# VH-VL binders against TATA-box-binding protein (tbp): the designs that were tried, part 35

Target 1, 182 residues: TATA-box-binding protein (tbp), of Cenarchaeum symbiosum (o74045)
Amino acid sequence: MLDPRTRPRVVNVVSTSDLVQRVSAKKMAAMPCCMYDEAVYGGRCGYIKTPGMQGRVTVFISGKMISVGARSVRASFGQLHEARLHLVRNGAAGDCKIRPVVRNIVATVDAGRNVPIDRISSRMPGAVYDPGSFPGMILKGLDSCSFLVFASGKMVIAGAKSPDELRRSSFDLLTRLNNAGA
Short names: E, the ipSAE of ESMFold2; O, the ipSAE of ESMFold2 at other seeds; V2, 0.75 times the mean of E and O plus 0.25 times the DockQ between their complexes.

## First folded at step 20 (VH-VL; framework fv_disitamab)

Design m2 (from v1 with heavy chain Q62E, light chain S26D; at its last read DockQ between E and O 0.97; V2 from the best seeds 0.76)
Fold by ESMFold2 at other seeds, last read:
Structure m2 (fold): chain C 182 residues (1-182), chain A 117 residues (1-117), chain B 105 residues (1-105)
Amino acid sequence: as target 1 above (182 residues)
Amino acid sequence: EVQLVQSGAEVKKPGATVKISCKVSGYTFEDYYIHWVQQAPGKGLEWMGRVDPESGETWYNEKFKDKATITADKSTDTAYMELSSLRSEDTAVYFCARWEYYDFDYWGQGTLVTVSS
Amino acid sequence: DIQMTQSPSSVSASVGDRVTITCKADQGIDEYVSWYQQKPGKAPKLLIYYASSLQSGVPSRFSGSGSGTDFTLTISSLQPEDFATYYCQQFYRLTFGGGTKVEIK
């Protein structure tokens, strides 16, 4: 049996925040660690990446920001706070506070063995498995989460909004697989 | 138990090259950036650069970009920093450290590199 | 890059003394300051993160405070093992303060 307490490995966190002000395109074009080109995406946003960032922050002229590519909520929020400090230091935005929000956590779980998804998919209500279209089995969780389960035993959990929700969803996934005869 | 273990002290002549290793254990190597920090004699701590062990992507402090080459080998869970064209001013202790975004939560024990004729 | 001005560079103190170390940033950086302890011949050790949050295993005699530009590390009652050099650090551009050596009086 799969261990339902196997810890998922976070591979991407998406978070957002709002500066509640417009951001200067001219300043973004001139500042370091920022890719801004008015010919790209209609000049609506720039991309900040600093040495500390695992991913990057998209900054919209409206003041909306999206953090992607971080491997933890802590780092994802850190990217947004660092982007704010960077914009303020370079005069692209006025001093402000932000309240970051987690939008999506993607994590993996590895069973360390094959999982017979061709056999167990019929035993799992709501499971979608059509290997001619997609090699993995697709499941919905109790929360906002979705699951992908591959015959190799690799699994993906997406859509969690917190580390607690991720842990509960991982436990739910592995328990349901065990009950179906994984 | 998270641990970063560095290679031993080195004594080098000016113009030589040294390669310092930093082997990690107690966590998944690919999940955290490894940074390198110099501490010259009587000086404070100075950030040198870092590597993403998953992708191999690097970023260098401008001061060290022509001096240091940072790499990672995820098959052995080991980060490396090579210092080239050594001069006496490169005499320092060099640390590897794990980046937990806002801070360095675990450090290697340090590697003393002494450059003398 | 952001400058971290750490004061004093050195302090002489006795066991039991209250020791205060300050760092000043050249721009507002909220609470994103960390403090490290380094004993001679050893690696730095993280004491405090987010300006005031105590790292696990660190004695409660250590405390941090501050927000914006001005930050303080306090040792409420100095112990023999606390004689070391202390560094502040801010995460933006990975900048360290110059250090404060706490010495036996």
Scores: ipSAE 0.695, ipTM 0.869, lowest interface PAE 1.5, mean pLDDT 91
Fold by ESMFold2, look of step 20:
Structure m2 (fold): chain C 182 residues (1-182), chain A 117 residues (1-117), chain B 105 residues (1-105)
Amino acid sequence: as target 1 above (182 residues)
Amino acid sequence: EVQLVQSGAEVKKPGATVKISCKVSGYTFEDYYIHWVQQAPGKGLEWMGRVDPESGETWYNEKFKDKATITADKSTDTAYMELSSLRSEDTAVYFCARWEYYDFDYWGQGTLVTVSS
Amino acid sequence: DIQMTQSPSSVSASVGDRVTITCKADQGIDEYVSWYQQKPGKAPKLLIYYASSLQSGVPSRFSGSGSGTDFTLTISSLQPEDFATYYCQQFYRLTFGGGTKVEIK
């Protein structure tokens, strides 16, 4: 029996914010820790990566920003705040406040053993499992979460909007697997 | 309990190389960056560089780029910093620290490297 | 110019005194300043994050304040174990202040 309290390991957080102002392409092209190329994507965005960032921040000329690759909400929001400070220091944007929003948390759970998804998928309503097409079983979870379960016992939870939602979804997933005979 | 345990003090001659270890326990090594900080005798703290233990990606303070080589070994949960071509001005305490974004929440005890003569 | 200006560089004080240390950034950094205590021969220890939030296990006599460019660490009633060097740090550009040594008067 799987332990429903197994802590999911966050592997990616996507968050966004808006500077609510245009960002100077010329300043982005000139500043350190920023990749900007007018020939790419019509010159509509640049990418900021600093020593503290696990991932990066995409900065659109419109002022919209996307943080990817961070392994926690704290780090994901931190990347957006750091990008804002970097843009302001280099004159690419005016001083402003931002309100970061979590868009997606992806996490993994490892059962530490095989899970008989070939046997239990038929006992789980709504499960999609076609090993000829994709090796994992696909399930819908709580709210906008979705689950991927592999025979190896490795599992992926995606679509959570908060750490608390992630915890609840993980508990739900493991409980449903237990009830199906995992 | 999160711990960062560094290798012991070293005494080196000019021109030598030293490799400092930082063994981590109490958390998943791959989830947090490990940074290195120099403190010369009687001086303040200066950031040297960092490694992402998950990917092995590094980033160096330009001042230390030609001096330090930072690595991580996931199999032993240990980060390393190698200092090459040692000079007397490299005499310092070297700390490893865990980056929690915004701040360093856990530090190694420090490793004194003395370069003499 | 130094990105973080910490003052004073040292202060002499007696047990029971109120001690105030200042850190000034060269640009607005909101509340993203941390404070560390370092005793001789020891590693730095995180005291305060987000300018004013007290790290777990840190005595309540320590407090932080500030936003924008000007930040303060205060020790309301100095204890013998508080004689140490204190550093501010901002997360942007991974920079530390020069430190403030708190010494027995």
Scores: ipSAE 0.688, ipTM 0.863, lowest interface PAE 1.5, mean pLDDT 91
ESMFold2 (binder alone), look of step 20: mean pLDDT 91; pTM 0.920
ESMFold2 at other seeds, look of step 20: ipSAE 0.650; ipTM 0.847
ESMFold2, fold request of step 21: ipSAE 0.686, 0.683, 0.581; ipTM 0.866, 0.868, 0.830
ESMFold2 (binder alone), fold request of step 21: mean pLDDT 91, 91, 91; pTM 0.912, 0.914, 0.914
ESMFold2 at other seeds, fold request of step 21: ipSAE 0.627, 0.651, 0.632; ipTM 0.838, 0.852, 0.851
ESMFold2, last read: ipSAE 0.685, 0.667, 0.657; ipTM 0.868, 0.858, 0.849
ESMFold2 (binder alone), last read: mean pLDDT 91, 90, 91; pTM 0.912, 0.910, 0.914
ESMFold2 at other seeds, last read: ipSAE 0.662, 0.672; ipTM 0.858, 0.860

Design m3 (from v1 with heavy chain Y101S Y102S; at its last look DockQ between E and O 0.89; V2 from the best seeds 0.00; counts 0 for: pae E 7.6 > 2)
Fold by ESMFold2, look of step 20:
Structure m3 (fold): chain C 182 residues (1-182), chain A 117 residues (1-117), chain B 105 residues (1-105)
Amino acid sequence: as target 1 above (182 residues)
Amino acid sequence: EVQLVQSGAEVKKPGATVKISCKVSGYTFEDYYIHWVQQAPGKGLEWMGRVDPESGETWYNQKFKDKATITADKSTDTAYMELSSLRSEDTAVYFCARWESSDFDYWGQGTLVTVSS
Amino acid sequence: DIQMTQSPSSVSASVGDRVTITCKASQGIDEYVSWYQQKPGKAPKLLIYYASSLQSGVPSRFSGSGSGTDFTLTISSLQPEDFATYYCQQFYRLTFGGGTKVEIK
C-alpha cells in the first residue's frame, strides 16, 4: 500500500501582493534587475529578477505583484518582499508594507512504483482517464486541489493554498488510491 | 475598532530624554507600520519616521535620525519613540499613526512634550 | 526630495460656500496624495486618499481631484464643522503640505 504520509515535494509556489499604489513605469525602465519595455505586454508590467531570486516577480503598473518560481511559501514571500524593497529604494514606489497571499502550490509525489490507473480509475468516482487523450488519471481533491496520477507512479498535486492544505490533500489522494486497489 | 493610545504629556529640561508610547488595539500590531509625526505649536505636520512592528525595520526622515529612536514591542503591542538631547525647539505635539498602504488611517491622540528650563 | 506647496495658506469663508484648496508637487507623484482635516487640539483625520477616493465615513461634500503634480480638495458646501486646517500629503517621501486654514468670515 502507498504511505498516505509520504511528503509531497513542492516544485512551484505562486503568491501575490498589492502595493496599493501605481508603480512608476519610467523608474522601472531605469532600474537594475528589472526588465520593462513599453512595447512589450502593452507596457503594463515589468519583471524583477535579482541574483537572490530562484524565480521572478511580475510588477504591474497598478501595484499588483506576482511571485512565481519559488520552491516554498517562505521563498515566494521573500521574492515579493525583495521586489518591494527594490522598487522603493529606486523610487518606483513609495514606502509600503505588503501582505503576501499564497495563490497556488504545485507539488509532486512519487509512489516509487507503477500504479495501475487503468484498473483503479473505474473504482474512483469522478476520475477522468482517457489514455488516448492524456496519459494520466485526473481527479479532484480536497478544497481547490486537483490531482494527476500517472501509471509510472508519479503524481502531481496542484491548487493548494497552504502547506497544510497540501499535506491534507496528499494524504487524501494516497488514501483514495489505496482504497481503489493501488 | 482600531485604537492608538499614547502616553501622557511630558515636561522636560534641555538635554533630557523622553520616551513616548503608542499602544495599539483592535488589529494585529505586526500587520501595519507605525509612523511618528511632529507638530510644533502653531505649525504644520512633519513626518519623522516609521517602524515595521513585524521585523523592527525603521526608516527615518533625515532631519530626525539623530534625534529620534523608534521601536516596537510585539509582546505589548506598543510602539515607542525616544527623543534625546532635548532642546526648546523640540517642544511639540507628537502623533503616532497607522500606515495603510498610502495614507494614515488612524492616529493617536498626540503627546505634548514641553522642553523648558 | 519632493516638496508639496499648498495654497492658499488661509481662506475666510461662510457656511454654504464652495471652498477649493490646491496642492502642487515639485515633481510627478501620480495619484498618491492624501488629504487630512485637523481641528484645534485634535489629531488629523483622513478625508481623501489616492487623490480622489473618499475615506469611509467622510461626507460626500468633500471631493478630491488631480494627477501628476496638481491636486485639489473641494468642499462643495461648507458646514460649521468644516472650519479646520487641511493638509495634503504625498507618500513617496511622506511630505505634508504647509496647511490651509479655513476660517469663519
Scores: ipSAE 0.043, ipTM 0.584, lowest interface PAE 7.6, mean pLDDT 88
Fold by ESMFold2 at other seeds, look of step 20:
Structure m3 (fold): chain C 182 residues (1-182), chain A 117 residues (1-117), chain B 105 residues (1-105)
Amino acid sequence: as target 1 above (182 residues)
Amino acid sequence: EVQLVQSGAEVKKPGATVKISCKVSGYTFEDYYIHWVQQAPGKGLEWMGRVDPESGETWYNQKFKDKATITADKSTDTAYMELSSLRSEDTAVYFCARWESSDFDYWGQGTLVTVSS
Amino acid sequence: DIQMTQSPSSVSASVGDRVTITCKASQGIDEYVSWYQQKPGKAPKLLIYYASSLQSGVPSRFSGSGSGTDFTLTISSLQPEDFATYYCQQFYRLTFGGGTKVEIK
């Protein structure tokens, strides 16, 4: 029996924001902690990474920004706010307020034991399990979430848009596995 | 709809302090910067500073950094600007305005502050 | 700082005339300029944002153009209610132009 209250561990949060303005490529190329190469992506973006960031922020010349690699929503939003601050302070963008939005949370759950997915998959409508093609069982959640379950007991939850949604999805996954005989 | 309503006109003596209010309605106060703009009699518009109502972060025009203090109160959806040590050259109309990314899309009606001996 | 030089300082025109007001930025600012109308005793009113985009509720006789350093506001057929002072603004440093007073004959 799996414990439905097992806490998922967040491994990646993707969040976005829009400066709603063009960002100066010249100024980005001169910024500390910014990597910009006109030969890469046709000069359409640069990357900001500071020592305090878990991940990095991609800044597009269009003014769109993507935060990746943070392990919490707070850290992901923090990366976008830091990027905005650097761009404004270095004159690469005008003063602006950003409104970050979570796009995707990926988390893992570890059962700490094997899970008999070859038996369980036949008892779960909609499960996709083809071990010749891929070793994990794929499930769709009731929300935007997708689940990936491995025989080792490692599980992946992707597509959550908030920590609360992630928690509910984890509980749902583990409950459904238990009902199928895990 | 979106409205920014400022406090009424003030007449002050040199050396006094005035605090102008700017109450917003018709949108979520925390979502937009509030800026303050001075217009001296017969003159153009001059930016003074702004506040982020969400965080309280401020940024001032250097000319006004020792004159103005800009704040926001999320509980009343109201921004404030306090002008200290008033002098005759501070006589002006003061506007609050909402900042949308690249422009001021909504303005308060203005508050006339007159400083006279 | 990026200076905005607005020309002319004033213009006198008749109803029906085409009026053109210019702003020149001291550095390239792409399309990041806005135009405001201010009538006596009133707050400024946004007309044009992003150099050429018409704000909702603004009459179609107003138009904006330009990119880089040179920007224009055009009133295609001047009306009596268009008596006002017009300001351009760049948003990197929040600098306004000096204003153009439009007087109807």
Scores: ipSAE 0.048, ipTM 0.596, lowest interface PAE 7.5, mean pLDDT 88
ESMFold2 (binder alone), look of step 20: mean pLDDT 91; pTM 0.914

Design m4 (from u6 with heavy chain E55S K58T; at its last read DockQ between E and O 0.95; V2 from the best seeds 0.77)
Fold by ESMFold2 at other seeds, fold request of step 21:
Structure m4 (fold): chain C 182 residues (1-182), chain A 117 residues (1-117), chain B 105 residues (1-105)
Amino acid sequence: as target 1 above (182 residues)
Amino acid sequence: EVQLVQSGAEVKKPGATVKISCKVSGYTFEDYYIHWVQQAPGKGLEWMGRVDPESGETWYNEKFKDKATITADKSTDTAYMELSSLRSEDTAVYFCARWEYYDFDYWGQGTLVTVSS
Amino acid sequence: DIQMTQSPSSVSASVGDRVTITCKADQGIDEYVSWYQQKPGKAPKLLIYYASSLQSGVPSRFSGSGSGTDFTLTISSLQPEDFATYYCQQFYRMTFGGGTKVEIK
């Protein structure tokens, strides 16, 4: 039996926010820790990476921002707040407040053993397993979550919008696998 | 229990090299950056640089870019900082610390490096 | 250069005294300041994060306040074990204050 309380390991969080103002392309091109190239995406955005960031922040001239590559919600929101401060300090944007929103959490769960997905996929409603196309079994989970389950026992949960939703989805996944005979 | 354990104190002559280790336990090494902080005798804390244990990517404070080399070994859950061409002004305690995005939540016990003739 | 100005540089106080330490950031950083305690020969220890949130296991006599640029650490009733140097830190570019040494008279 799989332990439904096994803690998922977050590997990527995507979050967004809006400065609700235009951002100076000229200032982004000149400031440190920022990559801006007019050939990239029509010159409509720059990319901020500072020493503290696990990932990076895309900053659009419109003022919209996307945080990617962080390994926790705390770090993902931290990247957006740091990007805002960096833009303000370098004169690329006026001082403002932002309200970060989680868009996607991707996490892994490791069973620590093989899982017989070839045998149990037919016992799980809605499961998609076509090893000629993709080596893993695909399941829909709670709300916006999707699951990938591999024969190795490695599993991926994607689409969670909060740590609580991720925890509930992980418990749901492992419980359903146990009930199917994993 | 999260723990960062550093290698012991070193006494070196000018021009020598020292390599300080920082072994972590109690969490997944690859999930958090490891940063290094210098504290010269009687002085405050100064950030030196950091490594991403997942990718090995580094970033240095410009003051230390030609002095320090920071690495990580995923197989042993250990970060390293090598200090080259030691001078007397490099005498300090060196800390490794885990970055929790807004703050450093766990620190190694520190490694005293003394550079004297 | 990014600056975090901490004052006073030292305090000499008696057991039971209220001690107040301040930090000023060189730009608005909302509540994103942290406070550390460092006892002689030891590593810094996180006391407070988000300006006012007390780290678990830290005695309730420690408190933090402030937002924007001005921040305060308060020890409501100084104990002998509180002899230490205290540092503030803003998260932007990992900038530390200069430290405040608290000496028990």
Scores: ipSAE 0.719, ipTM 0.881, lowest interface PAE 1.3, mean pLDDT 92
Fold by ESMFold2, fold request of step 21:
Structure m4 (fold): chain C 182 residues (1-182), chain A 117 residues (1-117), chain B 105 residues (1-105)
Amino acid sequence: as target 1 above (182 residues)
Amino acid sequence: EVQLVQSGAEVKKPGATVKISCKVSGYTFEDYYIHWVQQAPGKGLEWMGRVDPESGETWYNEKFKDKATITADKSTDTAYMELSSLRSEDTAVYFCARWEYYDFDYWGQGTLVTVSS
Amino acid sequence: DIQMTQSPSSVSASVGDRVTITCKADQGIDEYVSWYQQKPGKAPKLLIYYASSLQSGVPSRFSGSGSGTDFTLTISSLQPEDFATYYCQQFYRMTFGGGTKVEIK
């Protein structure tokens, strides 16, 4: 039996925020830890990566920001706050406050054993399993979540909007697999 | 229980190399950066650099870029820092620490490196 | 260059005294300051994060305050085990303050 309490491991968080002001392209081109090239994407954004960041922050000239590649919500929000401080210190934006929002959480779950997805897929309504096209079983979950389940017992949960939603989705996935005979 | 355990104290002659280990337990090694911090005798804390154990990507404080080489081995859940061309001013305690984005929440016990003739 | 200015460099105090340590950033950093305690021969220990939040297991006599550029660590009633060196740190560029030694008077 699968343990429904197995803690999912977060591997990517996407979050966004808005500086509510335009950002100086000239300053972004000149500052450290920032990749800005007018030939790339029409010069509409730069990419900030600092020593503390797991991923990076895309900063649009409009002031919109997108954090990707962080392995927790805390780190994802931290990337946005650090990008803001970096822009302000280098004169690319005026001092301001931001309110980060989680857009997507991707996590993995490891059953620690094989899961007979070819046997149980027929018992799970809406499951898609076509190994000729994709080696994993695809399921829809709670709210906006989706699941990928592989025969090895590796699993992916995507689309969660909060850590609480991720926790509920993980429990739901493992419970449904148990009920189908995993 | 999260724990970072460092290798023991070293006494080295000038010009030698030392490699300090930092073995982690109680969490998934790949999920957090490992940073290294120098504390010279009677001095404060100074950030040296860090590694992403997942990718092996490193970033160094410019002061230490030519002195330190930081690596990670995810098969053994161990980070390493090698100090080359040792001089007497490299005598210090060296700490590894786990980065929780805003702060360092867990630290190794420190490794004293003494460089003397 | 990025600076965290910590004062005083040292404090002589008696058990039961109120001790206040200050730290100043060279730009606004909101609440993103942490405080560490380091006893002689030991690793630093995280006390305070987000300027004022106590780390698990830290006694309530420790408190932190501040936002923007000016931050304070307070020990409301100094205990014998609190004689140590204290460091502030901002997350931007992993910058530490110079430290404050709290010594027995």
Scores: ipSAE 0.714, ipTM 0.879, lowest interface PAE 1.3, mean pLDDT 91
ESMFold2, look of step 20: ipSAE 0.698; ipTM 0.866
ESMFold2 (binder alone), look of step 20: mean pLDDT 91; pTM 0.919
ESMFold2 at other seeds, look of step 20: ipSAE 0.652; ipTM 0.853
ESMFold2, fold request of step 21: ipSAE 0.582, 0.652; ipTM 0.828, 0.852
ESMFold2 (binder alone), fold request of step 21: mean pLDDT 90, 90, 90; pTM 0.912, 0.912, 0.913
ESMFold2 at other seeds, fold request of step 21: ipSAE 0.718, 0.677; ipTM 0.882, 0.865
ESMFold2, last read: ipSAE 0.692, 0.696, 0.680; ipTM 0.872, 0.874, 0.864
ESMFold2 (binder alone), last read: mean pLDDT 90, 90, 91; pTM 0.912, 0.907, 0.911
ESMFold2 at other seeds, last read: ipSAE 0.717, 0.688, 0.692; ipTM 0.882, 0.869, 0.870

Design m5 (from u6 with light chain D26S; at its last look DockQ between E and O 0.93; V2 from the best seeds 0.67)
Fold by ESMFold2 at other seeds, look of step 20:
Structure m5 (fold): chain C 182 residues (1-182), chain A 117 residues (1-117), chain B 105 residues (1-105)
Amino acid sequence: as target 1 above (182 residues)
Amino acid sequence: EVQLVQSGAEVKKPGATVKISCKVSGYTFEDYYIHWVQQAPGKGLEWMGRVDPEEGEKWYNEKFKDKATITADKSTDTAYMELSSLRSEDTAVYFCARWEYYDFDYWGQGTLVTVSS
Amino acid sequence: DIQMTQSPSSVSASVGDRVTITCKASQGIDEYVSWYQQKPGKAPKLLIYYASSLQSGVPSRFSGSGSGTDFTLTISSLQPEDFATYYCQQFYRMTFGGGTKVEIK
């Protein structure tokens, strides 16, 4: 029987913010820790990666920013705040404040044993399992979360908007698997 | 309980190489960067560089880029820093520390490297 | 880059005294300053993050304040175990202040 309190491991957090101003492409092209090439992606954005960042921040000329690759909400928001400071220090943006928003949390759960998805998928309403197309069982959660469950016992939870939602979704997933005979 | 445990003190002659280990426990090694910090005797803290244990990507303070090699082995949950061509001014305590994005929340106990003739 | 200037370099104080240590950034860094305590022969210990948030397990006599360029660490009533060196640190470049040694008078 799976432990519904098994901690999910966050592997990626996507967050966004808006500088509410245009960002200078000229300054981004010249500043350190920034990859900007007008020939790449139509010149619409640059990518900031500093020593402290786990992932990177995409900065659009419109002033919108996307943080990807961080392994926690704290780090994801930190990447956006650091990118803002970096842009301001290098003159690519004027002094401003931002309000980061979590867009997606992806996490994994490992049961530490096999899960009989062949046997239980028909007992779970709405489950999609076609091993000829994809080796995992696909489930929807109560909110916008989705679940992937593999026979190995490895699982993926995506679509959570907060750590609390992630924890609740993980508990829900493991409980539903137990009830189906996992 | 998060722990960073470093290898023991080293005494080296000028020109030698030393490799310091930093073994972590109590968390998923791949989730946090490991940074290295030098503290010369009686002096303050100076950042040396860091490694991403997941990808192996590293970044160095320019001052140390020709002195230090920072690596991580996720199969043993251990970060390493190798110092080459040791000189007497490399005598210092070397710390590994976990990066919690805004700060270093856990530190190794430090490894004293003494370089003398 | 952003430099952190810490003052004073040392302070002599008695048990029970209020001690204030300052750290000044060369450019604005909002509230992204941390404070560490280091006792002789030991690793630094995180006390304060986000300029004013206490790390778990840190006594409430420690407090931090500031935003922008000027930051302070305050010990409201100095205890014998508080004699140590204190460092500020900014997150942007992992830059540390020069340290403030708090000595018994």
Scores: ipSAE 0.571, ipTM 0.829, lowest interface PAE 2.0, mean pLDDT 91
Fold by ESMFold2, look of step 20:
Structure m5 (fold): chain C 182 residues (1-182), chain A 117 residues (1-117), chain B 105 residues (1-105)
Amino acid sequence: as target 1 above (182 residues)
Amino acid sequence: EVQLVQSGAEVKKPGATVKISCKVSGYTFEDYYIHWVQQAPGKGLEWMGRVDPEEGEKWYNEKFKDKATITADKSTDTAYMELSSLRSEDTAVYFCARWEYYDFDYWGQGTLVTVSS
Amino acid sequence: DIQMTQSPSSVSASVGDRVTITCKASQGIDEYVSWYQQKPGKAPKLLIYYASSLQSGVPSRFSGSGSGTDFTLTISSLQPEDFATYYCQQFYRMTFGGGTKVEIK
């Protein structure tokens, strides 16, 4: 039996925030740690990556920002706060405060053994398993989460909006797999 | 319990190379960047660079980019820093540290490298 | 880069004294300052993060304050184990202050 308390490992957090102001494209083009080219992306956004960032922050001229590639919520929010500071320091935006929001947490769970998804998929209501199209079994969780389960025992949880929701969804997934005969 | 354990002190002659190890335990190595910090005798702390243990991506402080090579081996949960072409001014304690985005929450015990001719 | 100017460079104090250490940033960095304690021959230890949040296991006699450019670490009643060097750090580009050595008077 799988251990329902197995800790999911966060591999990506997407978060967003809004500067509630336009961002100067000219200043972004001139500042360090920022990739912006008016000709390449229609001038709509730039990308900030600093030494502390695990991922990067996309900054739209509208003032919207998207943090990707962080491996925790703390790091994801940190990327947004650092991007804001970088923009303000370089005069690309006026001083402001932001309120980051988690949009998606992706995590993995490893059973450490094979899981017979071809057999147990028929025992799991709502499971989608079509190996000709996709090698994993697809499950919908409670709330906003979805699950991918592979025969190797590797699993992916996506769509969580908080660490607590992720933990609950992981427990739910592993319990349902056990009940189906994994 | 998070631990960063560094290799022991080294005594080197000018022109030599040294490779310092930083073995991690108590957390998933790939989830946090490992940074390196120099402290010359009687001096303050200076950031040298860091590595992404998952992908091997590196970033160096300009001052150290021609001196240090930082790597990570996720199969052994160990980060490394190699210092080349050692000079007497490279004599220092070198720390590895875990980046928790706003701060360094765990540090290795430090490795003294002494360069004397 | 944003420079961190730490003062004083050293202070002589007695057990029981209130000690205040200041760190000034050359540009506004909101509350993204951390404070470390380092004893001779040891690694730095995180005391305060986010300007005023006390790290777990750190005695409550340590406190931090400040926002923008001016930040303060305060030791309300100095203990024998508090004689050490203290560093501020801002997270943007991992820049440390020059340090403040707290010595026995």
Scores: ipSAE 0.595, ipTM 0.828, lowest interface PAE 1.8, mean pLDDT 91
ESMFold2 (binder alone), look of step 20: mean pLDDT 91; pTM 0.917

